VH-VL binders against Putative glutamine--fructose-6-phosphate aminotransferase [isomerizing]. Designs and how they scored, part 42

Target 1, 262 residues: Putative glutamine--fructose-6-phosphate aminotransferase [isomerizing], of Saccharomyces cerevisiae (a2p2r3)
Amino acid sequence: MCGIFGYCNFLIEKTRGEIIDTLIEGLQALEYKEYDSSGISIQGDELESLNIYKQTGKISSLKEEIDLYNLNKNLPFISHCGIAHTRRATHGGLRRANCHPHNSDPSNEFVVVHNGVITNFANLKALLMAKGYVFKSDTDTECIPKLYKHIYDTSIELGYNLDFHVLTNLVLKELEGSYGLLCTSSHFPDEVVAARKGSPLVIGVKGKTDMDVNFVEVEYLDQEEDYLKLNTQTKSSGNVLAAAPVKYNTCLRKSPPFVHNT
Short names: E, the ipSAE of ESMFold2; O, the ipSAE of OpenDDE; V2, 0.75 times the mean of E and O plus 0.25 times the DockQ between their complexes.

## First folded at step 18 (VH-VL; framework fv_becotatug)

Design V1 (from S8 with heavy chain Q104E; at its last look DockQ between E and O 0.70; V2 from the best seeds 0.00; counts 0 for: pae E 2.7 > 2)
Fold by OpenDDE, look of step 18:
Structure V1 (fold): chain C 262 residues (1-262), chain A 122 residues (1-122), chain B 107 residues (1-107)
Amino acid sequence: as target 1 above (262 residues)
Amino acid sequence: QVQLQESGPGLVKPSETLSLTCTVSGFSLSSYSVHWVRQAPGKGLEWLGVIYTSGSTRYNTPFTSRLTISVDTSKNQFSLKLSSVTAADTAVYYCAREWISTGESDYYFDYWGQGTLVTVSS
Amino acid sequence: EIVLTQSPDFQSVTPKEKVTITCRASQSIGNSLHWYQQKPDQSPKLLIKYASYSFSGIPSRFSGSGSGTDFTLTINSLEAEDAATYYCHQSDSWPLTFGQGTKLEIK
C-alpha cells in the first residue's frame, strides 16, 4: 500500500523550505509500514512550473536528493500546492523511475501521485505511446498524468478551455480500477485535484482562526457516490473535527467554499 | 548553441595528478548536471562521476579516493582532478551534459565535449 | 554494478541492409537504456533514449526496442555515414555503465 499526501497553503505565505518540510513530515506520518521510496512535487522557480524530486530508500534519501539541486528554499509563496508519495514496491521494481510523482512530459505540465491500480493501464499506455509520450517507468500510474495532458491538449485543439475539475472528470472516466490520487498542473496554478475510487483518501482543512471549520465540496462521478471525510484541525485544541459530509468538487482552489466558526 | 570543451595537459607523469577543465557555453552550470566519462584507447566508455547543480558530487566507486570534481560557475567551468595516475588512466576524457526534465534527473547525456586525450607516461 | 553486454562486437555490413545490435543487462533496468553513436575521432552522440524514443534530429532509420534486460538497436537501411561504434548505456542504477560497444563497418 502506498501513501499520498498533499499540502496547500492559500493566501498564507510559506517558504519553499517550509513547504518541503511539511510534505516530508506528512510522508513520515504515513510511515506505518516499510516504504522503500518517496517523492514530492512542488512549484518551481518560474510561474507555472513544477519540480519533481523522488528517490528510493528512506525519507532521508529523498532529502538528500532534493539537496542535490540548486533550490532556493527561502523563496516565499503566498499560495502553493504540493503533493507527496511514499511507496512499497509491488508493481514494478524498486527503481527511482518507479517512484512517484509521475509527470506528463519533461515540462511537468501534469504531475500525479497515486495509490491504487489502474487496470486498463496497458491500453492507455499503448494509446499514449502512439501519441508520442515518453514512458520512463514500469508503473501503471504513469499513464495518468500523460492522459491529463492528452485530454488537455485535445480540448485546447477543439477550442475548449476546460477547468481543472472538468478535465479531471474526463480523465477519471477513462481510468479503470482503483485509485486515490492527487494531481497538480502548471496550467492550473494554486490548484490541486483529489480523486478516489475504492482507495482511501482523507482531506484536512485548516482555517485562519483556531475556531474555524472549513468545508470542502466533493463531486461524484456517474458511479458510486462516496463521500470524502473532511477533517479540520483547530490550532487551539489540536483536535481534528469531523466535518459533516459535504459535496466536494475534485479541485481545491485558493478559497474554500465556506468557513464555519465552531 | 550548447557546447562543452575539455582542456588540460596531454601528458601527465605517473603518480602525479591529472587536472582537466571543462568549459561550457550555451547553458548554465547552475541549471545542469555535468558528468565526466573517459575512454581508453580502443576501449569503451567509463563513467567517472557527476557534479550536480548544487555542487554536490557522486563518483564511480573505483575513483572515490582519487577523483575530485568541482565547479566554478563564474567562469562556466568545472574541473576534474585525478590523483596518483598510472598508465591505466591514459584515455580520452569527456565532459557531458545530463538532460534534466524540469528539476528531475534522467542521467543520459544529450551533449558531449570533443574530449581531450591524456597520456600517462614517464 | 549493472553490466551491459552488446552483441555483436563487430559487424561488417553492406549499405541498405538492416542492422540489429543487441544489448543485454545483467539485471532488469526497465526501459532506462540509451543508445549512442560514436564515429571515429568524434564524441558520442545520443541516438535513442529510454529504449525506444529517438532523440531529436535522429534519422528515422534508427529505432530502439526492448525492456527489462534485452534491448535492440535497429538501423533499417544502413547508410555509409552510419559507420561507427554504438554503445548502450543504462541510467537505472549507480554507477552509470556502458556496453562494450559494437563497431559497424561498411563494405
Scores: ipSAE 0.693, ipTM 0.849, lowest interface PAE 0.9, mean pLDDT 88
Fold by ESMFold2, look of step 18:
Structure V1 (fold): chain C 262 residues (1-262), chain A 122 residues (1-122), chain B 107 residues (1-107)
Amino acid sequence: as target 1 above (262 residues)
Amino acid sequence: QVQLQESGPGLVKPSETLSLTCTVSGFSLSSYSVHWVRQAPGKGLEWLGVIYTSGSTRYNTPFTSRLTISVDTSKNQFSLKLSSVTAADTAVYYCAREWISTGESDYYFDYWGQGTLVTVSS
Amino acid sequence: EIVLTQSPDFQSVTPKEKVTITCRASQSIGNSLHWYQQKPDQSPKLLIKYASYSFSGIPSRFSGSGSGTDFTLTINSLEAEDAATYYCHQSDSWPLTFGQGTKLEIK
């Protein structure tokens, strides 16, 4: 009943407006007749910052929410990763606090969109609340970015410099249940990680090679000037895809590298 | 040092327009929205509206025909105008801030101005 | 519009006692409920955000609980400086609204 979507441009200049348009088009391509919520996360004005824009209702409500902030839509990005989420309309109300994306903290150090059910979320929530994390929603998803930050901060205190995909594998080991998720982070600019367990995930890449992959582990090795590298290592999460690409493959045209269908 | 300060005339005649200014300092104006809240003497708090540094506003329903909130970024000032006032508009008026720089809004107020009393009387 | 109803409206309290203040919302607001303290001739001060999370620098004797429609602010071992009016505030939907207030006075 929910859709997640990601879009990356790599060494191909796109304006913030073009990036937002692509993310919104990706949500519209999921073809729900009525949305009851939607949201996106994009890079902010400051280096390595992330912003979240989300709202209940139709896509037009999301666009109105974004317009409140008077963003510089002409701001160029030579490389950028954005994520988006939507869910179809249901009978009854929906709280804005439950819209995706969800964050780790007020600075948005980690931002996640997710479909699925985290069956051990109550235990994770209790642990994270004891560590001082503030939960604002009713969703199980909110534990994921907070767990990212907890493990990341712990790794830094212990003197580690983890790659995003390594960090993701540590996070996934603590999750039980089913999921399809995308994660971005201010600590790993221009990177996105995708993971799935029991949910479908489709990745599209446009550059020198276009390829669709569904429920299959995908890894693209380094290729100079035009490469995408998906690094996956997982102990027990099933068919989980985690990506922390260095130098994303994007084309001059707007083909997204990550698409998730449910 | 974060500071919000309301200012304006303490006395306004009925049917005239109440005008207030909130002057802010110690934080980035682009990172916060500013809300106006009032409190009639001996009464509770009433939310009036919000303004974003972009100039976008939202008003509480009873005030949509009388209330105008604006911003002058060059002066670090937010303004409130309430037209056609009556004795019921006698209150302490506060400005308060809300964090918005990451695109999220939590809608609680971490810092408030000192408040300014406005009395509507003949 | 969401109506917040606090109880009691007024209470005389003695130091060292436990005090509870309730706030009931006219519809479910999840945990989007915040508590403010207002001492005489002062601006409101944030105590509790999201029903149960203490704001920075708030004494540990203040705590909050609840979700949905029923919320409680608790002051364990009341101190004289806690004489004030307490307001709940919902941030779930527009317009933002406050409870009518609960005034605590020292006996």
Scores: ipSAE 0.513, ipTM 0.755, lowest interface PAE 2.7, mean pLDDT 80
ESMFold2 (binder alone), look of step 18: mean pLDDT 91; pTM 0.935

Design V2 (from S8 with light chain S91Y; at its last look DockQ between E and O 0.62; V2 from the best seeds 0.00; counts 0 for: pae E 2.6 > 2)
Fold by ESMFold2, look of step 18:
Structure V2 (fold): chain C 262 residues (1-262), chain A 122 residues (1-122), chain B 107 residues (1-107)
Amino acid sequence: as target 1 above (262 residues)
Amino acid sequence: QVQLQESGPGLVKPSETLSLTCTVSGFSLSSYSVHWVRQAPGKGLEWLGVIYTSGSTRYNTPFTSRLTISVDTSKNQFSLKLSSVTAADTAVYYCAREWISTGQSDYYFDYWGQGTLVTVSS
Amino acid sequence: EIVLTQSPDFQSVTPKEKVTITCRASQSIGNSLHWYQQKPDQSPKLLIKYASYSFSGIPSRFSGSGSGTDFTLTINSLEAEDAATYYCHQYDSWPLTFGQGTKLEIK
């Protein structure tokens, strides 16, 4: 009962307000009857800064949360990658600490939204806590950005300069279970990485170049009127797919990593 | 160097309005929210409410009808007004800041003002 | 409203002693709890975040633990300057609340 959504603009100017609206519209297009939480992550005012806005309740509560910060909605971004998450409402409320996105650290060096279950969560959490990471939530997802940062910091100490998709492959190697995830990072400000295992994902690309589009069958299992069946596959050179909005008029991404599917 | 300083009259008569100002310096108002916390003599801390630079506020439940918190960003000042005061409102009043620059609040207060005692008596 | 109950209300302590202070929440709050220190005639100072994370510049003799409903602040090898009142503070839900305080005095 989770939805993830990502939006990228590359070398096409979008304002912060347009980016926020596109992310929220993407969450609303998942057509859940009622939300019990939602969240987004976008770039802040400074290069290499990321902000997280999240709240329990309906989507209007997220909008109220964002409005508290009096953001400059007119700030332009020539390139930007944003991510978003929502849950369908159930019988109980969710603690704000458990809302997505989740971060690696107070500076938001890595930020993740995720659907699925990380079955080795307990082992990963114990390892990361032993290395000094502080967990603030009950979710399995919180391990993912912290694992990103741990592997990233270790690689820097060893003298490596990893590409984001290479770093992501190292992280995915340590995860067990099912997932659909999007990750952004202050260390890779114009990039988003997408990965899936057992979760549907749809990617759209629009621009002056030929569209490189990977489609998978998309089902909204709890909403009969909302399902969309498209069956197309293409091969790409990466093992991680760049996440994209479901609308073809919203994104031009620089050569993002792709998940290799057969 | 971060500084918050509360100011206002030290004595207020019952049924009148308590009015305080918190003057701040050494940090960007856009990156922080300001909270008001009070402490009755010999008692613990009581959270009153918060204000954001947008002007949005949240108040502790007992105070929702009597409390107004506001901001004047041009003066670097936050204000608190508490109407219809009684002796139970005698306390040291603190303003404190909360970091929110990444768009996420964990509601810890890294800097506090020195506090100002307000006594409610006839 | 989440009530935080600290124990003890007051404790007389000697230097170099290990001191523990407890805080119990009326419902589970995960680790959404901070600790503050208030020395006499001073404003509160942030000590511990998220139940167990020391704030910048806090001496290593202070540590916190716990999650859910039961939390502990520990002072290993107490110093005379640690005589103060200690407050736990929850942020799991509105309104924000504090424990009633634990006052430590030097014997």
Scores: ipSAE 0.542, ipTM 0.747, lowest interface PAE 2.6, mean pLDDT 80
Fold by OpenDDE, look of step 18:
Structure V2 (fold): chain C 262 residues (1-262), chain A 122 residues (1-122), chain B 107 residues (1-107)
Amino acid sequence: as target 1 above (262 residues)
Amino acid sequence: QVQLQESGPGLVKPSETLSLTCTVSGFSLSSYSVHWVRQAPGKGLEWLGVIYTSGSTRYNTPFTSRLTISVDTSKNQFSLKLSSVTAADTAVYYCAREWISTGQSDYYFDYWGQGTLVTVSS
Amino acid sequence: EIVLTQSPDFQSVTPKEKVTITCRASQSIGNSLHWYQQKPDQSPKLLIKYASYSFSGIPSRFSGSGSGTDFTLTINSLEAEDAATYYCHQYDSWPLTFGQGTKLEIK
C-alpha cells in the first residue's frame, strides 16, 4: 500500500524548508502501517526545474537524503507545487530506484507519485523503451511520467500546445488499472494534476480566512463518475467541510480557486 | 571540458597517513558529488567513499575509522586522507564524478581521473 | 554488501567473434548495474548504464541485458581496441561494489 500527498501554495509565500516540512508531515500523517520508503518532488532552483529526493527506510532517512545536498531551504516561493509519496514495497523490491516519485527523463520534465496498479505496464514499457526511454526501476508507475513526456513531445511535434489538463486526459486514456495519481511538470510550473481511478484521493483546500470555503474543479474522464472528496479546513473550527460532488478540472493552477465566504 | 586529476605522494611509509588531492575542472564541486575508488596492482576496483555537495560524506565500511574525505570548493579540490596505512593500501587511487541530473535521478560515474599510484613501503 | 561475481575472469578471443561476459549479484538489484571498460593504464570508462542502456558515444557492438541478479555484457563483433578489463558495478545499495573484472585479450 502506498500513500500520496501533494501540497500547493498559491500566492502565499512559503520557504523551501517549509514546503519540505509540510510534505514530510503530510506523509507522516498518512502512516497507518509501516512504510519502507518515501520521497518528494519540489521545485528546483530554476523556475522550470524539479528536484526529486527519495530513500528507502524511515521518513528520517528521507530527511537525511535531502540534507546530503546543497539546498537553500530559505528560498521563498510565492507559488509552489510539491508532491510526496510513501510506500510499502509490494510491487518491486525495496530499493531506492523503486521509490516514488518517478520521472520522465533525467531533466524531470514530468514527475509522478502513484498509488495503484497499472495493469498494462508491460505494454507501455515496451512501447516507451522502443522510443528510447530509460527505465531505472521495476515499478509499474515509472511508465506514467514517461508516457506524459511521450505524448507531450508528440503533441509539440504535431504543432499542438496542450495544457496540462488535456495532456493528462490523454495519458489517462492510455492507462489501465487503478490509480491515485499526482503529477507535476517543468512545462507547467505552479500546476499539479490529480487523478484517480479506483484508488482513493482526497483534496483539501485551505483559504486565507477561517470563513472561506474553497473549491477544486474535478473532471470525469470516462463518463464514469468517480468522486473526489473535497475537504476544506477552517482554522477556527477545525471542521472539514465536505463539498458536494461536482465536476471539476483535474489541475490545480496558480490561479486561486473560487472562494465562497460563509 | 570535465576533468579530474589526482595528486599526492607516490610513496608513503607504513603507519603514516596517505594524503591525496583531486583537482577538478569544467564543473563545480558545489554541484556534483565526487567519489574515491582505488585499485590494487593487478586487482579490481574498490569503492572508498563519497563526498556530497553539502560536504557530507559516506565511507565504505572497512575504512570508516581511517578515511576522511573533505572538499575545498574555493580551490575546486577535494581530498582523501587514509591513516595508518599498510602495504595493503598500495593502489592506484581514482577520483570520479557522480553524474547528476536535475533531480538526483541517475547514479553512475561519468568522469574519472587518470589515477595516481601510491605505494606503501618502508 | 552486494557481491558481484563476473564470469569468466579471463577470455582470449579472436577479432569479429561474439563475446559474452556475465555478472551475478548476491541479491536482486533490479537494473541498477553498470558496465565499465578499463584499458591498460587507463581509467575506467562507462559503457552501459542500468543494465541495458548504452552510454553516449559507445559503439553499437556493445550491449547489455539482464535484471535482478543476472546480467550480461555482449560485444557482438569484437574489435582489437576492445582489449580491456570489464567491470560490472552496482549502485543499488551501500556500499558501492564492483565485480572482480573480466580481462579480455585479443588473439
Scores: ipSAE 0.247, ipTM 0.701, lowest interface PAE 2.6, mean pLDDT 86
ESMFold2 (binder alone), look of step 18: mean pLDDT 90; pTM 0.931

Design V3 (from S8 with heavy chain V50R R58N; at its last look DockQ between E and O 0.35; V2 from the best seeds 0.00; counts 0 for: pae O 4.9 > 2)
Fold by OpenDDE, look of step 18:
Structure V3 (fold): chain C 262 residues (1-262), chain A 122 residues (1-122), chain B 107 residues (1-107)
Amino acid sequence: as target 1 above (262 residues)
Amino acid sequence: QVQLQESGPGLVKPSETLSLTCTVSGFSLSSYSVHWVRQAPGKGLEWLGRIYTSGSTNYNTPFTSRLTISVDTSKNQFSLKLSSVTAADTAVYYCAREWISTGQSDYYFDYWGQGTLVTVSS
Amino acid sequence: EIVLTQSPDFQSVTPKEKVTITCRASQSIGNSLHWYQQKPDQSPKLLIKYASYSFSGIPSRFSGSGSGTDFTLTINSLEAEDAATYYCHQSDSWPLTFGQGTKLEIK
């Protein structure tokens, strides 16, 4: 059994150290069994950069690993999205490479934590390998961030600029099995997408005011949405293409998309 | 420009301690680890150990009892001490920078020093 | 430790020829393999990181491929300046290890 945890601060200043601590504490709170590996992803020093830290062993080992890098823990972030994972190795060896988060490439364009099983992993892996992707781990999860990148790059090549939510839906359409997953991307700063199929996933939202923490269960519904048709609408003259009301149910952003009420 | 430079005695007597220094420039030590790698004449590369700026070290098993790696952040220097040397310790010794692994679960050496030859002889 | 075995140990090649060097790991290391070039009396230079990613400043004639246990360094069109010993390196597990090296000589 694996656990995933995400933490986002929007328009509330948090230090890197606070963020790391929150992520680690989140993982600790999920710990009901002995986990043998853990990892986190946080924003790097540069804009549109993501860092990944992984370690086998106890969560304390992850913390020690992070401390070895002597990160500036006082770096403030007005908005930030971090994701975390802990696992008990059931598939693949106890390797650091098998720890979550998994990335799309060395630049960490897409970073994913995943709880579940991708049953069509072999097919996806074969496809992605044929496209030039190299797999590092023995996990089924690794295909997810690579698939993100593939679809993203393809969309760009075709002249589409998909939002993170639409991109995620396209990825999810290709995934079979069960999953709770979180994804962050350098292409979508200050955003995190959450998706669920079979595996449980809970999102908590806390406001500035002592308001009661509301928990929302996020579930992805297989709806065939022709997202590509929506984006092919040529920017004709001045009319802000009314972005079809994309139900942002799976994407947390620092600001809601401008719904141009036409 | 990233630079690493090894320095130390070119000759060491058997049973003595080999001491080397790696001086680094062109980057902040706080973000990087440094490795020591040696190469015997006409032979391949052998990893000796790693050190973080925090002082935490990893040693290759054969050297655990003889090898000490340290860091002086104030001088931008890393040190290697290898005790009880024999002729088998004759090699070019390199310090190398580990790329800051911000997204990977493993590491590579992006910059190397020029190396310094140490000969163990009576 | 993970043992890396390179093939061949030595190769004499003509300029403009395609050169292939292989590195086999004793166990799966994913893409945690790196390639270095070492010219005589010089320090190793990083060529390829993580099996297939060229390091900055490396000519396009150098490429890497492979995953798991089998890896390949390819020089598409050999130049005289490519005379060197090439090493594969794994960073999957401690201790870090290197291949025995492949020496390329130019005819």
Scores: ipSAE 0.024, ipTM 0.594, lowest interface PAE 4.9, mean pLDDT 84
Fold by ESMFold2, look of step 18:
Structure V3 (fold): chain C 262 residues (1-262), chain A 122 residues (1-122), chain B 107 residues (1-107)
Amino acid sequence: as target 1 above (262 residues)
Amino acid sequence: QVQLQESGPGLVKPSETLSLTCTVSGFSLSSYSVHWVRQAPGKGLEWLGRIYTSGSTNYNTPFTSRLTISVDTSKNQFSLKLSSVTAADTAVYYCAREWISTGQSDYYFDYWGQGTLVTVSS
Amino acid sequence: EIVLTQSPDFQSVTPKEKVTITCRASQSIGNSLHWYQQKPDQSPKLLIKYASYSFSGIPSRFSGSGSGTDFTLTINSLEAEDAATYYCHQSDSWPLTFGQGTKLEIK
């Protein structure tokens, strides 16, 4: 099964190496016994840039993939949001193109990790291909970041300045099926949005206070608002965030939007 | 302007080592990997291998024992050495680039060098 | 190793004619297939990426289609300058491989 993990540090300096290690540890803590692919997305060297690193096989193969690029692992970030994904490919073969995360475009303006099935993906793909979007994978997930970019670019051309959660709501309105997803964007660099429909999702909050917070139970608001209501507790499930350490190192900067489960 | 330029001896004797250099300009070495591809006279294209600026390499299976690809980032140069050459190694040798600045690799080549003919003959 | 087989090996064509070239992969490669044009004594040039997406600056008369194992390059209205050898290239699996080439000549 797929596992999704997000990690944000806010006003607490972390190096790129520490952020990568935390994302990988988060994937390992998802309690799956065997993984067939993995990937992460983190900020790049340039302002408002995102990089994707992904590979088939064990998580050690992902580490090897990252090492190919000889990144400056000492680069500091006072605030950063990263996302990660793992999965087992039982049928349909193992292709690197099908690993998450998926992007909107070569500049990675929107990047998504996703668990679930988008039942109208064929129609969305045909529309987006006609508008010039390049699809590289067999996955339904690839439509999501491309749809984000299409709606975002259209809104800018029409003179709107949408918040990330408002943009997300417009994107989710066009999706049919089930999903648990995390999205990051170069246009909203200090934000991550999370959404759930028919898939479990748990968010943990960790601050500078010496308290152990493993998971935060998610409460869904009405379909017109996408705000997280936080209740601290420990909970374990297949697609949930890993247990937090005994002390807080980061806090989320903004609650991600959520979609009511039908 | 993006540019890749192959250089090296046009004639190499059998059993010796073929050595080529690809000099690049107009793009950041950290944003691209470089591949070597060859084409025997009148034949199709054959992928030899690739290198990242980290020095990490992948080689096509028939060449793993004979091929060395390296990089000198201070000189914007990539090098190819093919040992123990025979007449079958006579070909035009190309270097070509692949975009990797966003982390993921697509493994297609947007720009190629002009190529350099290497003839292996006694 | 994935073998790419192109058809035809050679074709003599007249200007303004529609030309199709096929490439068959020995196993499914999704859409990880790219097309290159090589004129005599020149380097290959990328035409189409990911089976159907035109590379920057490529004339609209060139188009590609296909997925899985069967791919087609189409030149809708041939120009004299299109006389060249055309190669398909797969990027799905190591080692990267090319088709044997299709040579187009103008009558």
Scores: ipSAE 0.477, ipTM 0.727, lowest interface PAE 3.0, mean pLDDT 80
ESMFold2 (binder alone), look of step 18: mean pLDDT 89; pTM 0.915

